# Ledger of designs, part 24: VHH binders against Methanogenesis regulatory histidine kinase FilI (filI)

Target 1, 167 residues: Methanogenesis regulatory histidine kinase FilI (filI), of Methanothrix harundinacea (e5kk10r474to640)
Amino acid sequence: RDRLLSASAAASYSLLVNYDIDQIIIDVLQLLGEAVEADRAYIFENQTVDGEVLMSQRYEWTKGEVEPQINNPVLQSLPYHPDSSTFYEIISRGRPYVGLVKDLPESERAYLAPQGIVSILIVPIFVEDRLWGFIGFDDCHRERFWSNGEISVLQVAAGSIGGAFIR
Key: E = the ipSAE of ESMFold2; O = the ipSAE of OpenDDE; V2 = 0.75 times the mean of E and O plus 0.25 times the DockQ between their complexes.

## First folded at step 19 (VHH; framework vhh_sonelokimab_d1)

Design n5 (from m1 with W102S Y105S Y106S; at its last look DockQ between E and O 0.09; V2 from the best seeds 0.00; counts 0 for: pae E 14.0 > 2, placed apart)
Fold by ESMFold2, look of step 19:
Structure n5 (fold): chain B 167 residues (1-167), chain A 121 residues (1-121)
Amino acid sequence: as target 1 above (167 residues)
Amino acid sequence: DVQLVESGGGLVQPGGSLRLSCAASGFTFSRYHMGWFRQAPGKEREFIGAISDSGGSTYYADSEKGRFTISRDNSKNTLYLQMNSLRPEDTAVYYCAASKYSTDSSEYDYWGQGTLVTVSS
């Protein structure tokens, strides 16, 4: 269908032309989320406090009546737990993190399962070779697979998002 | 010890069919997602597709839809690949692989030794 390629191109153009980040990012999340038929799309930003990297959800789009998580305090200042989880290792090396929530480590399931997530795809966002954060996509209804083509297009889109945050 | 053993490879004429099997032992098969890969001589290993631990979802590489079918039988700890309408370019060593946490094409923990499929007249 090429819906995702078209969505990624439109998102990249919008991010390049506009610097009004808060609203544009939400519009981009909607565009990408609809193109991959996700139930939720979101962006987490990293911050470092006392030498520890923490993640916080900053932006969210939801489809229809899917429950929003943007005000969930559990998703603010959340540590990565790199000594007991491979999540940080995978995304800090620029690799996507994908899977069925039922198959994820206990530490990750504890935060994902209460949100009603069945399948998840996470793509890292780098700014000047630093892991700035990530963009994520939830399917709250079905076990699904994400094609290599879909992941590659979303990795390009994540780069465009990272570029917008530099500016 | 974890073991994945492919079988069912061999010589087949173009247009023919083969069914590959992958017998699993040493782990709880029903808790793992399974994938099929192939590698032709001098080529990089190529992802064919994957199937969820329950068998409820299947995924095929964008270029591999319609000729190959992945299935599994958790009661027999066996993964299958049905290949139809085979062509000489399908000649390769075929591998099964198992993943505990991921269904993408890059995150597999255990690999079989492979079975050779040759498609030649």
Scores: ipSAE 0.000, ipTM 0.218, lowest interface PAE 14.0, mean pLDDT 82
Fold by OpenDDE, look of step 19:
Structure n5 (fold): chain B 167 residues (1-167), chain A 121 residues (1-121)
Amino acid sequence: as target 1 above (167 residues)
Amino acid sequence: DVQLVESGGGLVQPGGSLRLSCAASGFTFSRYHMGWFRQAPGKEREFIGAISDSGGSTYYADSEKGRFTISRDNSKNTLYLQMNSLRPEDTAVYYCAASKYSTDSSEYDYWGQGTLVTVSS
C-alpha cells in the first residue's frame, strides 16, 4: 500500500521534468491506475461554452481487457448540469467525489451504471484557483472504499497534473 | 496486537433472532471497512455483508438481503450483525473481518476467530 505513495511521487516527478505532456499523462494514469488497482483511469478537462461548463475526456488508461472509452462521443462536451450537478458541486469545492455507484444520486447512477462502474473515485484538478477538470478511477468489478490517506495521495498527484498543464 | 473478537453466538430456534458483536482492538477501527462472513462445516466461507469505515454505506450478499443488518459503533470499536428470521441453513461459524481499502474478501487484512451460531429446533 506504500505502492501508491511511491507511484504518486514518481508521477509528480515525471510531470515536472518531462515536456511531452500528452504521453507523460498517459504514463501517469497507468502508474496511478495500477497502484490503486483500478480498471480505468482518466482525465476530463472542463471548457466553458456559451456560459455552460462542459467536461470532455482527454486521457484514458484501461486495465487488461477493459474497453476504452476515449473514443466515446458521449464523453465529449458533456454538460455537468443538470444530471451531474451534485458531482460538479463537490469537485468545484476541491473535494473528492467517491463512492459506490449504487449509492450515488439517481441521475449520476443512471449515467455510470451502464458503464459497468461499481466503485468510483474522482479528484478535481485545479490550475491555480480554477477548476481545470478532474482525474478519475473506476473499479468495474469490486465494491471498494478508498481511504482518506489514499485519496490524499491522489490529491497531491492531481495537483502535480494541474501544475503540468499550466506550463 | 490486532484482535477481532466475535461474540453473541449460540443456539437459536428457527425464526428467531440473534445479534452478533465484534470487538476490535490493536488498530484504528474507524479507518477500516468491516465485513461479516460465515462458514458452515464442509462449506466454503461466504460473504454476508460489509459496512464502510464511517458506517455510511452498507451492502449485503443477495441471499441475505432483508434478514441481516450490519452496523457499527466507532466509539466502541464494535461491529454488529443483526440476524432475523434465522433458518437451519444459517448454522455456521460467523467471522468478522477488517479491510482498509476494499470490501473484496481477498482484501481483508484482519480476521476474527469466529463465533458459532446454531439454528435448530
Scores: ipSAE 0.019, ipTM 0.270, lowest interface PAE 7.5, mean pLDDT 90
ESMFold2 (binder alone), look of step 19: mean pLDDT 84; pTM 0.844

## First folded at step 21 (VHH; framework vhh_sonelokimab_d1)

Design q1 (from m1 with S57N; at its last look DockQ between E and O 0.86; V2 from the best seeds 0.69)
Fold by OpenDDE, look of step 21:
Structure q1 (fold): chain B 167 residues (1-167), chain A 121 residues (1-121)
Amino acid sequence: as target 1 above (167 residues)
Amino acid sequence: DVQLVESGGGLVQPGGSLRLSCAASGFTFSRYHMGWFRQAPGKEREFIGAISDSGGNTYYADSEKGRFTISRDNSKNTLYLQMNSLRPEDTAVYYCAASKYWTDYYEYDYWGQGTLVTVSS
C-alpha cells in the first residue's frame, strides 16, 4: 500500500508539472499499473456523438507478455448502452467498477473475457462534475481483491488525471 | 428466504481458540463471496476477511494479524472462521455476510444476525 501511495503521489506531481499530458500519461499508467501489480492500465475517454455517449480507449500500458488492446477497434467509439449499462450507471455516480469478470453481467463479460481479464477495477474520471472517462486496471491472471484503501488512493489519482486534462 | 445463521460463539479465555460457522440457505452459496465482520460494543463494524466464491482466494484485514482463518465448504453451504490466540479486544458480535463483489468497498448483500464472542478470563 505504501508503494501505491507513493506512486499516486508521483503521478499527481508529474501531471501537475507537465503541460503535455499525452507525453506523460503512459508513464503515469505504468507507474500506477506497476504499483497495483496490474497487467494492464488504461484510460478511456467519453465522447457524445449524435446524442449517444461513447467510450474510446486513448491510452494503455501493458505488462510483460500481456496482449495490448490499444489497437482493438472494438474499444473505439463503443457505446455504453445497452451492453454496458450497469457499468455506466456505476461510474456515472462516481463509484468504482470493481469485480471479477466471471461475476459481471453477460453483456459486459462479452467484451472483457476475450481480453483475458480476470479481475477489473475501473475508477471514473470527472472533469468539472462531468464524467470525462475512466481509468482502468486489469488483472489477467488472478482473482484479485481490491480493497477500499487501494481504491481510495486510485480515486485520488483519477482526480489528478481529470485535473490535468482540463489544463 | 435468504438466511445466514452464525454459530459457535461463546465465552472463551484469553489465548483460546474458537471456530465460528455460518450456515447459508435461500441462495446459491457457491456463487457468492463470503465475508466475516465483527462489531464490538460502542465501536463500528469492522471487516475481518473474505473468501471468494470458489474458496480459491482469501483476503484478510491487517487487524487479524494472522490469527484468523476463513474457509468454506460449498457442499455444505457453510462458511467458517477459525480464531486463534483470542484477546479480550476480540470480544464482539461476529457476522457473516455474502457479496456478489470481490471487494470491501461495496456493501454485502446478505447478513447474518451474528453470534457473540466474549473473550474474558
Scores: ipSAE 0.601, ipTM 0.828, lowest interface PAE 0.8, mean pLDDT 94
Fold by ESMFold2, look of step 21:
Structure q1 (fold): chain B 167 residues (1-167), chain A 121 residues (1-121)
Amino acid sequence: as target 1 above (167 residues)
Amino acid sequence: DVQLVESGGGLVQPGGSLRLSCAASGFTFSRYHMGWFRQAPGKEREFIGAISDSGGNTYYADSEKGRFTISRDNSKNTLYLQMNSLRPEDTAVYYCAASKYWTDYYEYDYWGQGTLVTVSS
């Protein structure tokens, strides 16, 4: 889509030139979330504690009256369960994770369904060859299809976000 | 074993119509999203569109302009592609495929053998 390509270019430029990373990330989430018509866009950051990788939601944009999840304590210090997680297997290889919540394994549905998510797209963010975290997009209303073209543009945007966190 | 078998291909004149079928066996058809792809001679395989497991949602690639309609009948384990206003550029081998994911990003899990559609006068 022209709209998504334009949004991704604007987001990448903003990430390169601005110094207030927290505010810029929120603006980028809004720009991308609106371009793909999502209900939520968010970023999780990984932390390593005693050799275990944990994920925590750090940034969120929501559309209109959609329930925010930024203050949901279940989404802080959440383990990936790397030995048994389809999510971790896909994300750690640098691949986007996409699907309808109804089609996902029960362990992953247990975290997603209470948030009202119907369709989800997650794009990993790598920094210095490690999984730094990810950017995610929720549709809470419909069984939304995520096309390869959209995902490819969002993968480029995820790279720009990773670059901003290096700086 | 899993099988997807396309049928209904053939020679058709420009402006004509064809209905392709894809018969599925060896897996729970109603739990899979289905897609149609095509490959013209000398070209890469191209995504046409997809239909959700229930049949309630369809997605068509941006290059498609409403000439093709995807449907499915879960009671018959069959996927369909209705192609109207066919053009010589639609000449290709057409494939059906099944996926656990509602996207065209991942490799599809199961593939048919293809059916040839030739559009020429």
Scores: ipSAE 0.673, ipTM 0.849, lowest interface PAE 0.9, mean pLDDT 89
ESMFold2 (binder alone), look of step 21: mean pLDDT 85; pTM 0.869

Design q2 (from m1 with S52T; at its last look DockQ between E and O 0.82; V2 from the best seeds 0.71)
Fold by ESMFold2, look of step 21:
Structure q2 (fold): chain B 167 residues (1-167), chain A 121 residues (1-121)
Amino acid sequence: as target 1 above (167 residues)
Amino acid sequence: DVQLVESGGGLVQPGGSLRLSCAASGFTFSRYHMGWFRQAPGKEREFIGAITDSGGSTYYADSEKGRFTISRDNSKNTLYLQMNSLRPEDTAVYYCAASKYWTDYYEYDYWGQGTLVTVSS
């Protein structure tokens, strides 16, 4: 009866049947985003350039008329700024990054508030013991609480997504 | 220096009501989200619910089934838990806790020592 557990199982099955990996990922984002009642769900991929890790948004699902961010150039080749922000340190150690945007450090608020985000959840995606990127969920309307149970299920889903990219 | 002190626990009959209080000192109460937890003998600590720093939003774990209400009064540095329709299964030590983040995934920053609620069988 757990809607999120059912969505995670369906997402894992879809990832095993690789007809079109780009469309499958978008379908998975929709399944998970709808199950947690988010306004956006998205995936960022990391790349390393001259020893610096950069993140770029690669996939996005939005609910209805919520403003998409997939074409926002600020979200492409974006550095983590590890000297002024601990975001990379948190997610590279496997920890979710979660909370209300108003509670987050200024450096992160500068990228999140203009997108209209009120509450955010980021779950890291690891491939071969390396931080490949992350999946994220935004609530743009409410002070949405992210429970341990939801986060735990989404951590498993992130593992399935990482597995699909290996193939 | 930082303290959270629960009060209002005690013995109550099944079907009864009880209001718990949590008095905060030694930190800026209005900058913290607050949560309630409980632990029955021999069981793991269970999250009950939480309220934002301003009191504008609440979250309740599914296990409460609408019987509990969380509120706060920032002018009194006090968090409350109103418990109605109490059952013997609600017998536990009840704890308040404070967190900078709106989630129960991270460990809470400050904890009270708890107040015992006993619902007679």
Scores: ipSAE 0.713, ipTM 0.863, lowest interface PAE 0.9, mean pLDDT 89
Fold by OpenDDE, look of step 21:
Structure q2 (fold): chain B 167 residues (1-167), chain A 121 residues (1-121)
Amino acid sequence: as target 1 above (167 residues)
Amino acid sequence: DVQLVESGGGLVQPGGSLRLSCAASGFTFSRYHMGWFRQAPGKEREFIGAITDSGGSTYYADSEKGRFTISRDNSKNTLYLQMNSLRPEDTAVYYCAASKYWTDYYEYDYWGQGTLVTVSS
């Protein structure tokens, strides 16, 4: 946990002092991803198109030989509804989306299981009280337990990320 | 009706061991992650640890200090808590709980009535 706290602090600092988010965001994902020992760390951005909220993966870090998903077209302009409605309900309320993929609704498993994800933690990113997107962490090997303590630290990091995107 | 019934509590001397059981009924036990909690008089309820639905993984709070072990037998719909090297500060009502989520962030879906463990010389 100390490692995670340090990583979160370092990430927040990096986001604060760097003006070009695109140049630093991957480093931040790696920093946080490694701190939580995730296989993947990523950021999705929300966009409203024709009245529908869509999510698109914008950034990704992967560990080792884990297959990246950054070039997966399915993860671009993906609507929340109806397949990820539960997910949207949770994060739109500012709550983390956390659990084992096997426990999630079938419609959501359909997107996550092909990615080899076993455990997932997603923290929403808000910008001025608007759901801007989210940061996610995948474990493709373990039925990982995400503690409230860990989640809290990552929520702070997500806040810092949100703050950086409004610069 | 969903039921979680803890048993095995009682009086034990410091340094002693105790094994708690939690018998589940009224729901598909093997599809729920299970956890142990405890609450001492005048204190907040605290998380002890949890075990996945299949029993393949466990997680423990730092406070247990390796003294506690959680296991389950899905064929018997039973959850266990082995407690070793018990201390007076372990005195509490111990609760078992069931959850759809593998985290302590979300509330557990079902709770037992608890069993009292008293550690005293």
Scores: ipSAE 0.623, ipTM 0.838, lowest interface PAE 0.8, mean pLDDT 93
ESMFold2 (binder alone), look of step 21: mean pLDDT 85; pTM 0.870

Design q3 (from m1 with S54R; at its last look DockQ between E and O 0.76; V2 from the best seeds 0.67)
Fold by ESMFold2, look of step 21:
Structure q3 (fold): chain B 167 residues (1-167), chain A 121 residues (1-121)
Amino acid sequence: as target 1 above (167 residues)
Amino acid sequence: DVQLVESGGGLVQPGGSLRLSCAASGFTFSRYHMGWFRQAPGKEREFIGAISDRGGSTYYADSEKGRFTISRDNSKNTLYLQMNSLRPEDTAVYYCAASKYWTDYYEYDYWGQGTLVTVSS
């Protein structure tokens, strides 16, 4: 659909011309989330504490009645669990993490399934060659297929978001 | 030894219909999502669509607007592509492929050798 390309272009333009980054990021999540018909769109930021990388949810958009997670304290300072999960290794190498929750390793399924997630897409965000965090999209209702075209457009959008944090 | 073998290709007049089959062996078919791709002469391989491992979900690329239907029969380890209202631009080699992930972003794990479909008067 041309809708996602148009949404990504509009989001990238907004990130370049507006410097109220917190509000613009929320608007960008809505624009992208609606274009891919997701139930949630969100951004996590990483921090390093005593040599351990932790992730915290910083921004979220939800569709209609979907339960928001932005105020969920369990999604703050959350470790990546690198001994039991390959998630960090995948996204730290710049690779999107995508699929149905049922197809993922048990350690990751145990975390994602209780949140009602059926299908997930995670795209890493790099700032100054550091894995700053990631943007994610959830489908909580259907076995949502994530196409290469959609993922490629969202990778460009993630780069624009990273660029906005540099400024 | 994993094999995916497409069949059912051939010469079809414009407006006609054709059903392709993909016979799978050497892996647990019901654990894999299946996809159809095609490659026209001089063009890159194009994703047509996919069907989930249990057949409950389908996805079709936007370029196909209701002319093609993907189905599977896990009891026969077989994937199908029903093509209707065929056009000369549908002329291509058609490939089936298997993936453990519900996406076409990652390279598919297994591929067939292809079957030629020619749409010509």
Scores: ipSAE 0.630, ipTM 0.829, lowest interface PAE 1.1, mean pLDDT 88
Fold by OpenDDE, look of step 21:
Structure q3 (fold): chain B 167 residues (1-167), chain A 121 residues (1-121)
Amino acid sequence: as target 1 above (167 residues)
Amino acid sequence: DVQLVESGGGLVQPGGSLRLSCAASGFTFSRYHMGWFRQAPGKEREFIGAISDRGGSTYYADSEKGRFTISRDNSKNTLYLQMNSLRPEDTAVYYCAASKYWTDYYEYDYWGQGTLVTVSS
């Protein structure tokens, strides 16, 4: 937990002092991903197209032998509804989306299981009280328990990321 | 009807050990993550630890300090809490609970009525 706190602080600082977001975000993902011992860390951005809210993966960090998903076309311009409605409901309220993939709705498992994800934690990113997107952490090996304390630290980091995108 | 019934509570001396059981019925026990909580008089309910639905993973709060062990027997629909090196500050009502989430962020779905553990000389 101390490692995560330090990583979060370092990430926040980096986001404050650097203006090249595209470059620094990947470093931040690695920093946070390693701190929580995730296999993947990523950021999705929301866009509204023709009245529909879509999510697209914009950034990714992967550990070791884990296959990256940054080039997965399925994760681009992906609508929340109807398949990820529960997910959208949760994060739109500022709540973390957390759990084991096996416990999730079938429609959501359909997207996550092929990625080899066992445990997932997603923290929404807000910009000026609007859901901008989210940051995610995947564990592809363990049934990971995400504690409230750990989630809280990552929520702070997510806030910092959101702040950086509006600079 | 969903039921969680804790047992095994009682009076124990400091340094003693106690094993609590939680008998589950009315739901598919093996599909739920289970947790132990406790609430001392005048204090907030606190999370002790949890065990995954299949029993493959456990998580403990820092407060347990390695003294508590959670296990489960899905064939018996029973959850266990082994408590060692008990202290007076462990005096509380102990609750078992079931959750569809592997986290302590969200509330648990089902709760027992609790069993009282009193640690006193």
Scores: ipSAE 0.638, ipTM 0.833, lowest interface PAE 0.7, mean pLDDT 94
ESMFold2 (binder alone), look of step 21: mean pLDDT 85; pTM 0.871

Design q4 (from m1 with K100P; at its last look DockQ between E and O 0.60; V2 from the best seeds 0.56)
Fold by OpenDDE, look of step 21:
Structure q4 (fold): chain B 167 residues (1-167), chain A 121 residues (1-121)
Amino acid sequence: as target 1 above (167 residues)
Amino acid sequence: DVQLVESGGGLVQPGGSLRLSCAASGFTFSRYHMGWFRQAPGKEREFIGAISDSGGSTYYADSEKGRFTISRDNSKNTLYLQMNSLRPEDTAVYYCAASPYWTDYYEYDYWGQGTLVTVSS
């Protein structure tokens, strides 16, 4: 946990002092991803198109030989509804989305299982009280138990990320 | 209707043991991870531990490791909390809760009404 706290602090600092966040986001994802021992860390951005909210992966960090998903077209302009309605409901309320892929609804598993994800933690990113997107952490090997402590730290980090995007 | 009903609470002397039960109905018990929580008067609700849907995995708060054991019987839709070496500071209302997610953070979907455990000489 101390490592995660330090990583979060470092990430927050980097986001504060760097004006071009696009250049620092991947470093932040790496810092946080390594701190929580994730296989993949990523950021999705929400966009509203024709009245529908879509999510698109914008940034990704992967550990070692883990297959990146940054070039996966399925993860671009992906609607929340109807397949990820529960997911949207949860994060739109500011709640983290935490779980084992095997326990998720079939419609959500359909997207996550092909990515080799075993455990997932999603933390919403808000900008001026609007759901801007989310930051995610995947474990492709372990059925991990995400602790309140870990989640809380990453929530703070997500807040910092949101603050950086308004600059 | 979803129901979680805790039982087994009561008065016990320090050093004693209690076994709490939580009877679940109204949902597919075997598909939910179950957790135990407690809340003492004037204190925040705290996580005790959880057991996975299949019962294959357990997780305990650091403060409760070794004294408390969580188990479940999916054939009976029942969750258990074995508490040993009870202390006065264990006095609280104990709650069982159900979640589809394996965590101590996530707001659990269903909660019981709680059962009071009083540890006093």
Scores: ipSAE 0.461, ipTM 0.762, lowest interface PAE 1.0, mean pLDDT 93
Fold by ESMFold2, look of step 21:
Structure q4 (fold): chain B 167 residues (1-167), chain A 121 residues (1-121)
Amino acid sequence: as target 1 above (167 residues)
Amino acid sequence: DVQLVESGGGLVQPGGSLRLSCAASGFTFSRYHMGWFRQAPGKEREFIGAISDSGGSTYYADSEKGRFTISRDNSKNTLYLQMNSLRPEDTAVYYCAASPYWTDYYEYDYWGQGTLVTVSS
């Protein structure tokens, strides 16, 4: 009766069976986003240009009237800035990035606060030991606490998403 | 230097209540989220719950929901745990901890030495 465990299992099955990755990813974001009661769920994909890793938002689900960010040009080809931000170091080592936006470094708040984010959880997605991108969840209304149990289940779900991109 | 000092532990009968305190010094208490943990003999340390830096938000582990209440007084640099309807399985060393992050996934930065709570006749 853990809603998140049930949603993660359903998402993993959908990713294994269906071949239309774009539609399945959107459905997966909805399943997971609803299970954790987030305001947004999204996936960013990395690309490397001239030796610099950039991130771009590729998929998004939003709850109700929450403003989508999929059309926000600031979230396309965005550098990680590893010299001034620990975000890349954290997620490239397989660790989630989690907390209240107000507690994060200024450089990271500059991209998160305009989106109306109060609390954020980012879980990395690896494909063949490379940081392919990440899945993220926003709470735009509450100082939402992200528990170790929730994060652990979402890390497994991120692995399933990574597996689908191999296939 | 940073100190977290728990107090208020002791022997209580089943069904009783106990209020734990955690006195903080050596850091800006109001800028840290605070958590309570416990460790029963032979078991791993278990997260009980947390309270945000301002005290405006709380989170409780499902197993402890409804019997325990976390609060803080930033003017006194003190964190509290009110425990009601105590049971023998609540017997443990109770720890307070401080983190700059609103989660229990990361290791907490500062830890107290713990206070023993024993629930027995």
Scores: ipSAE 0.640, ipTM 0.830, lowest interface PAE 1.1, mean pLDDT 89
ESMFold2 (binder alone), look of step 21: mean pLDDT 84; pTM 0.861

Design q5 (from m1 with E107D; at its last look DockQ between E and O 0.54; V2 from the best seeds 0.57)
Fold by OpenDDE, look of step 21:
Structure q5 (fold): chain B 167 residues (1-167), chain A 121 residues (1-121)
Amino acid sequence: as target 1 above (167 residues)
Amino acid sequence: DVQLVESGGGLVQPGGSLRLSCAASGFTFSRYHMGWFRQAPGKEREFIGAISDSGGSTYYADSEKGRFTISRDNSKNTLYLQMNSLRPEDTAVYYCAASKYWTDYYDYDYWGQGTLVTVSS
């Protein structure tokens, strides 16, 4: 946990002192991803198109030989509804989305399982009380137990990320 | 209707033991991870531990110091909390909770009404 705290602090600092978020966001994802020993760390951005909220992966960090998903067209302009309605409900309320892929609704597993994800942690990113998107962490190997402590630290980091995106 | 009903609470002397039960109904018990929480007066609710849907895995908070054991019987839709070497600071309302997610995050899907455990000489 100390590593995660340090990583979160470093990430927050980087986000604070740098003006171009695009230049440092991958480094931030790497810092946090490594700290939680994730295989993938990523950021999705929400956009409203024709009255529908869509999510698109904008940034990604992957560990080692893990296959990146940044070029996966399925993860672009992906609607929350109806397949990820539960997911949307959770994060829109400011809750973390934490679970094992095998335990998720079939409609959500359909997107996550092909990515080889075993455990997932999503933390929503808010900008001025609006759900801007989310930051995610995938474990493709372990059925891990995500602690409230870890989640709390990453929630703070997500807040910092949100703050950086409004600059 | 979903129900979680805790039982087994009561007054116990320091050093004593209690076994709490949580009877579940209204949902598929075997598909949920179950957790135990407690809340003492004037304190925040705290996580005690959890057991996976199949019962194959358990996770405990450091605060229980190995004194507590969580188990479940899916054939009976029942969750258990064995508490040993009880201390006055263990006095609290104990809650069982159900979640689709393997975490100690407090926002579980279903909660019981709680059962009071008082440890006092």
Scores: ipSAE 0.503, ipTM 0.785, lowest interface PAE 1.1, mean pLDDT 93
Fold by ESMFold2, look of step 21:
Structure q5 (fold): chain B 167 residues (1-167), chain A 121 residues (1-121)
Amino acid sequence: as target 1 above (167 residues)
Amino acid sequence: DVQLVESGGGLVQPGGSLRLSCAASGFTFSRYHMGWFRQAPGKEREFIGAISDSGGSTYYADSEKGRFTISRDNSKNTLYLQMNSLRPEDTAVYYCAASKYWTDYYDYDYWGQGTLVTVSS
């Protein structure tokens, strides 16, 4: 959609011209979340502790009265569980993770369904060849379809976000 | 085994209508999302749209101009594509496909052999 292309261009420009990463990331999440008509947009950052990769939610935008998750302690230092889930394998290889929660493996549904998520898109963020984290989008109301075109644009936006973290 | 068979293709005049069917067998049809694709001679395959496993949700590619309607009948294991106001540019082989996931980003799990639609004269 023209809205998503315009939002992605604005997000990329903002990431290039500003040094205040925390404020810019919030603005970018709003721009992208509104453009794709999501209910939540968020960023998780990875941390490695004793060889185990953990994820923590760092940024969030929510639409209207959707319940924020940014202060939810369950979403901090959360393991990927690679032996019981393919999520880490998919995103660590640079691939988006996408679908309806009802279509996902039970282990992943257990984390997503309590958040009210119906449809999810996750795009990995790489910094200096490391899986730094990911950007995600939730639809909590409908079986939202995620098209190849939308995902491709959001993959470019994720690259711009990764570039901003190098600074 | 798994089979998707398109039918209803043929020659049609510009401005005409055509209804394609896709008969499914060898899997639980109601557990799969279904999509329609087409490939014109010498061109890359193009996504037309999709319908969810229950039939409750549809998605149409931006390039589509509202002339096509996707539907399904889970009691008959059949997917449909209604095409109206056909143009010569719609000439292509039309394929149905099945996916476990509600997206066109991943490769679809099962594909039909295609049915040729020619719009001319």
Scores: ipSAE 0.661, ipTM 0.839, lowest interface PAE 1.0, mean pLDDT 88
ESMFold2 (binder alone), look of step 21: mean pLDDT 84; pTM 0.864

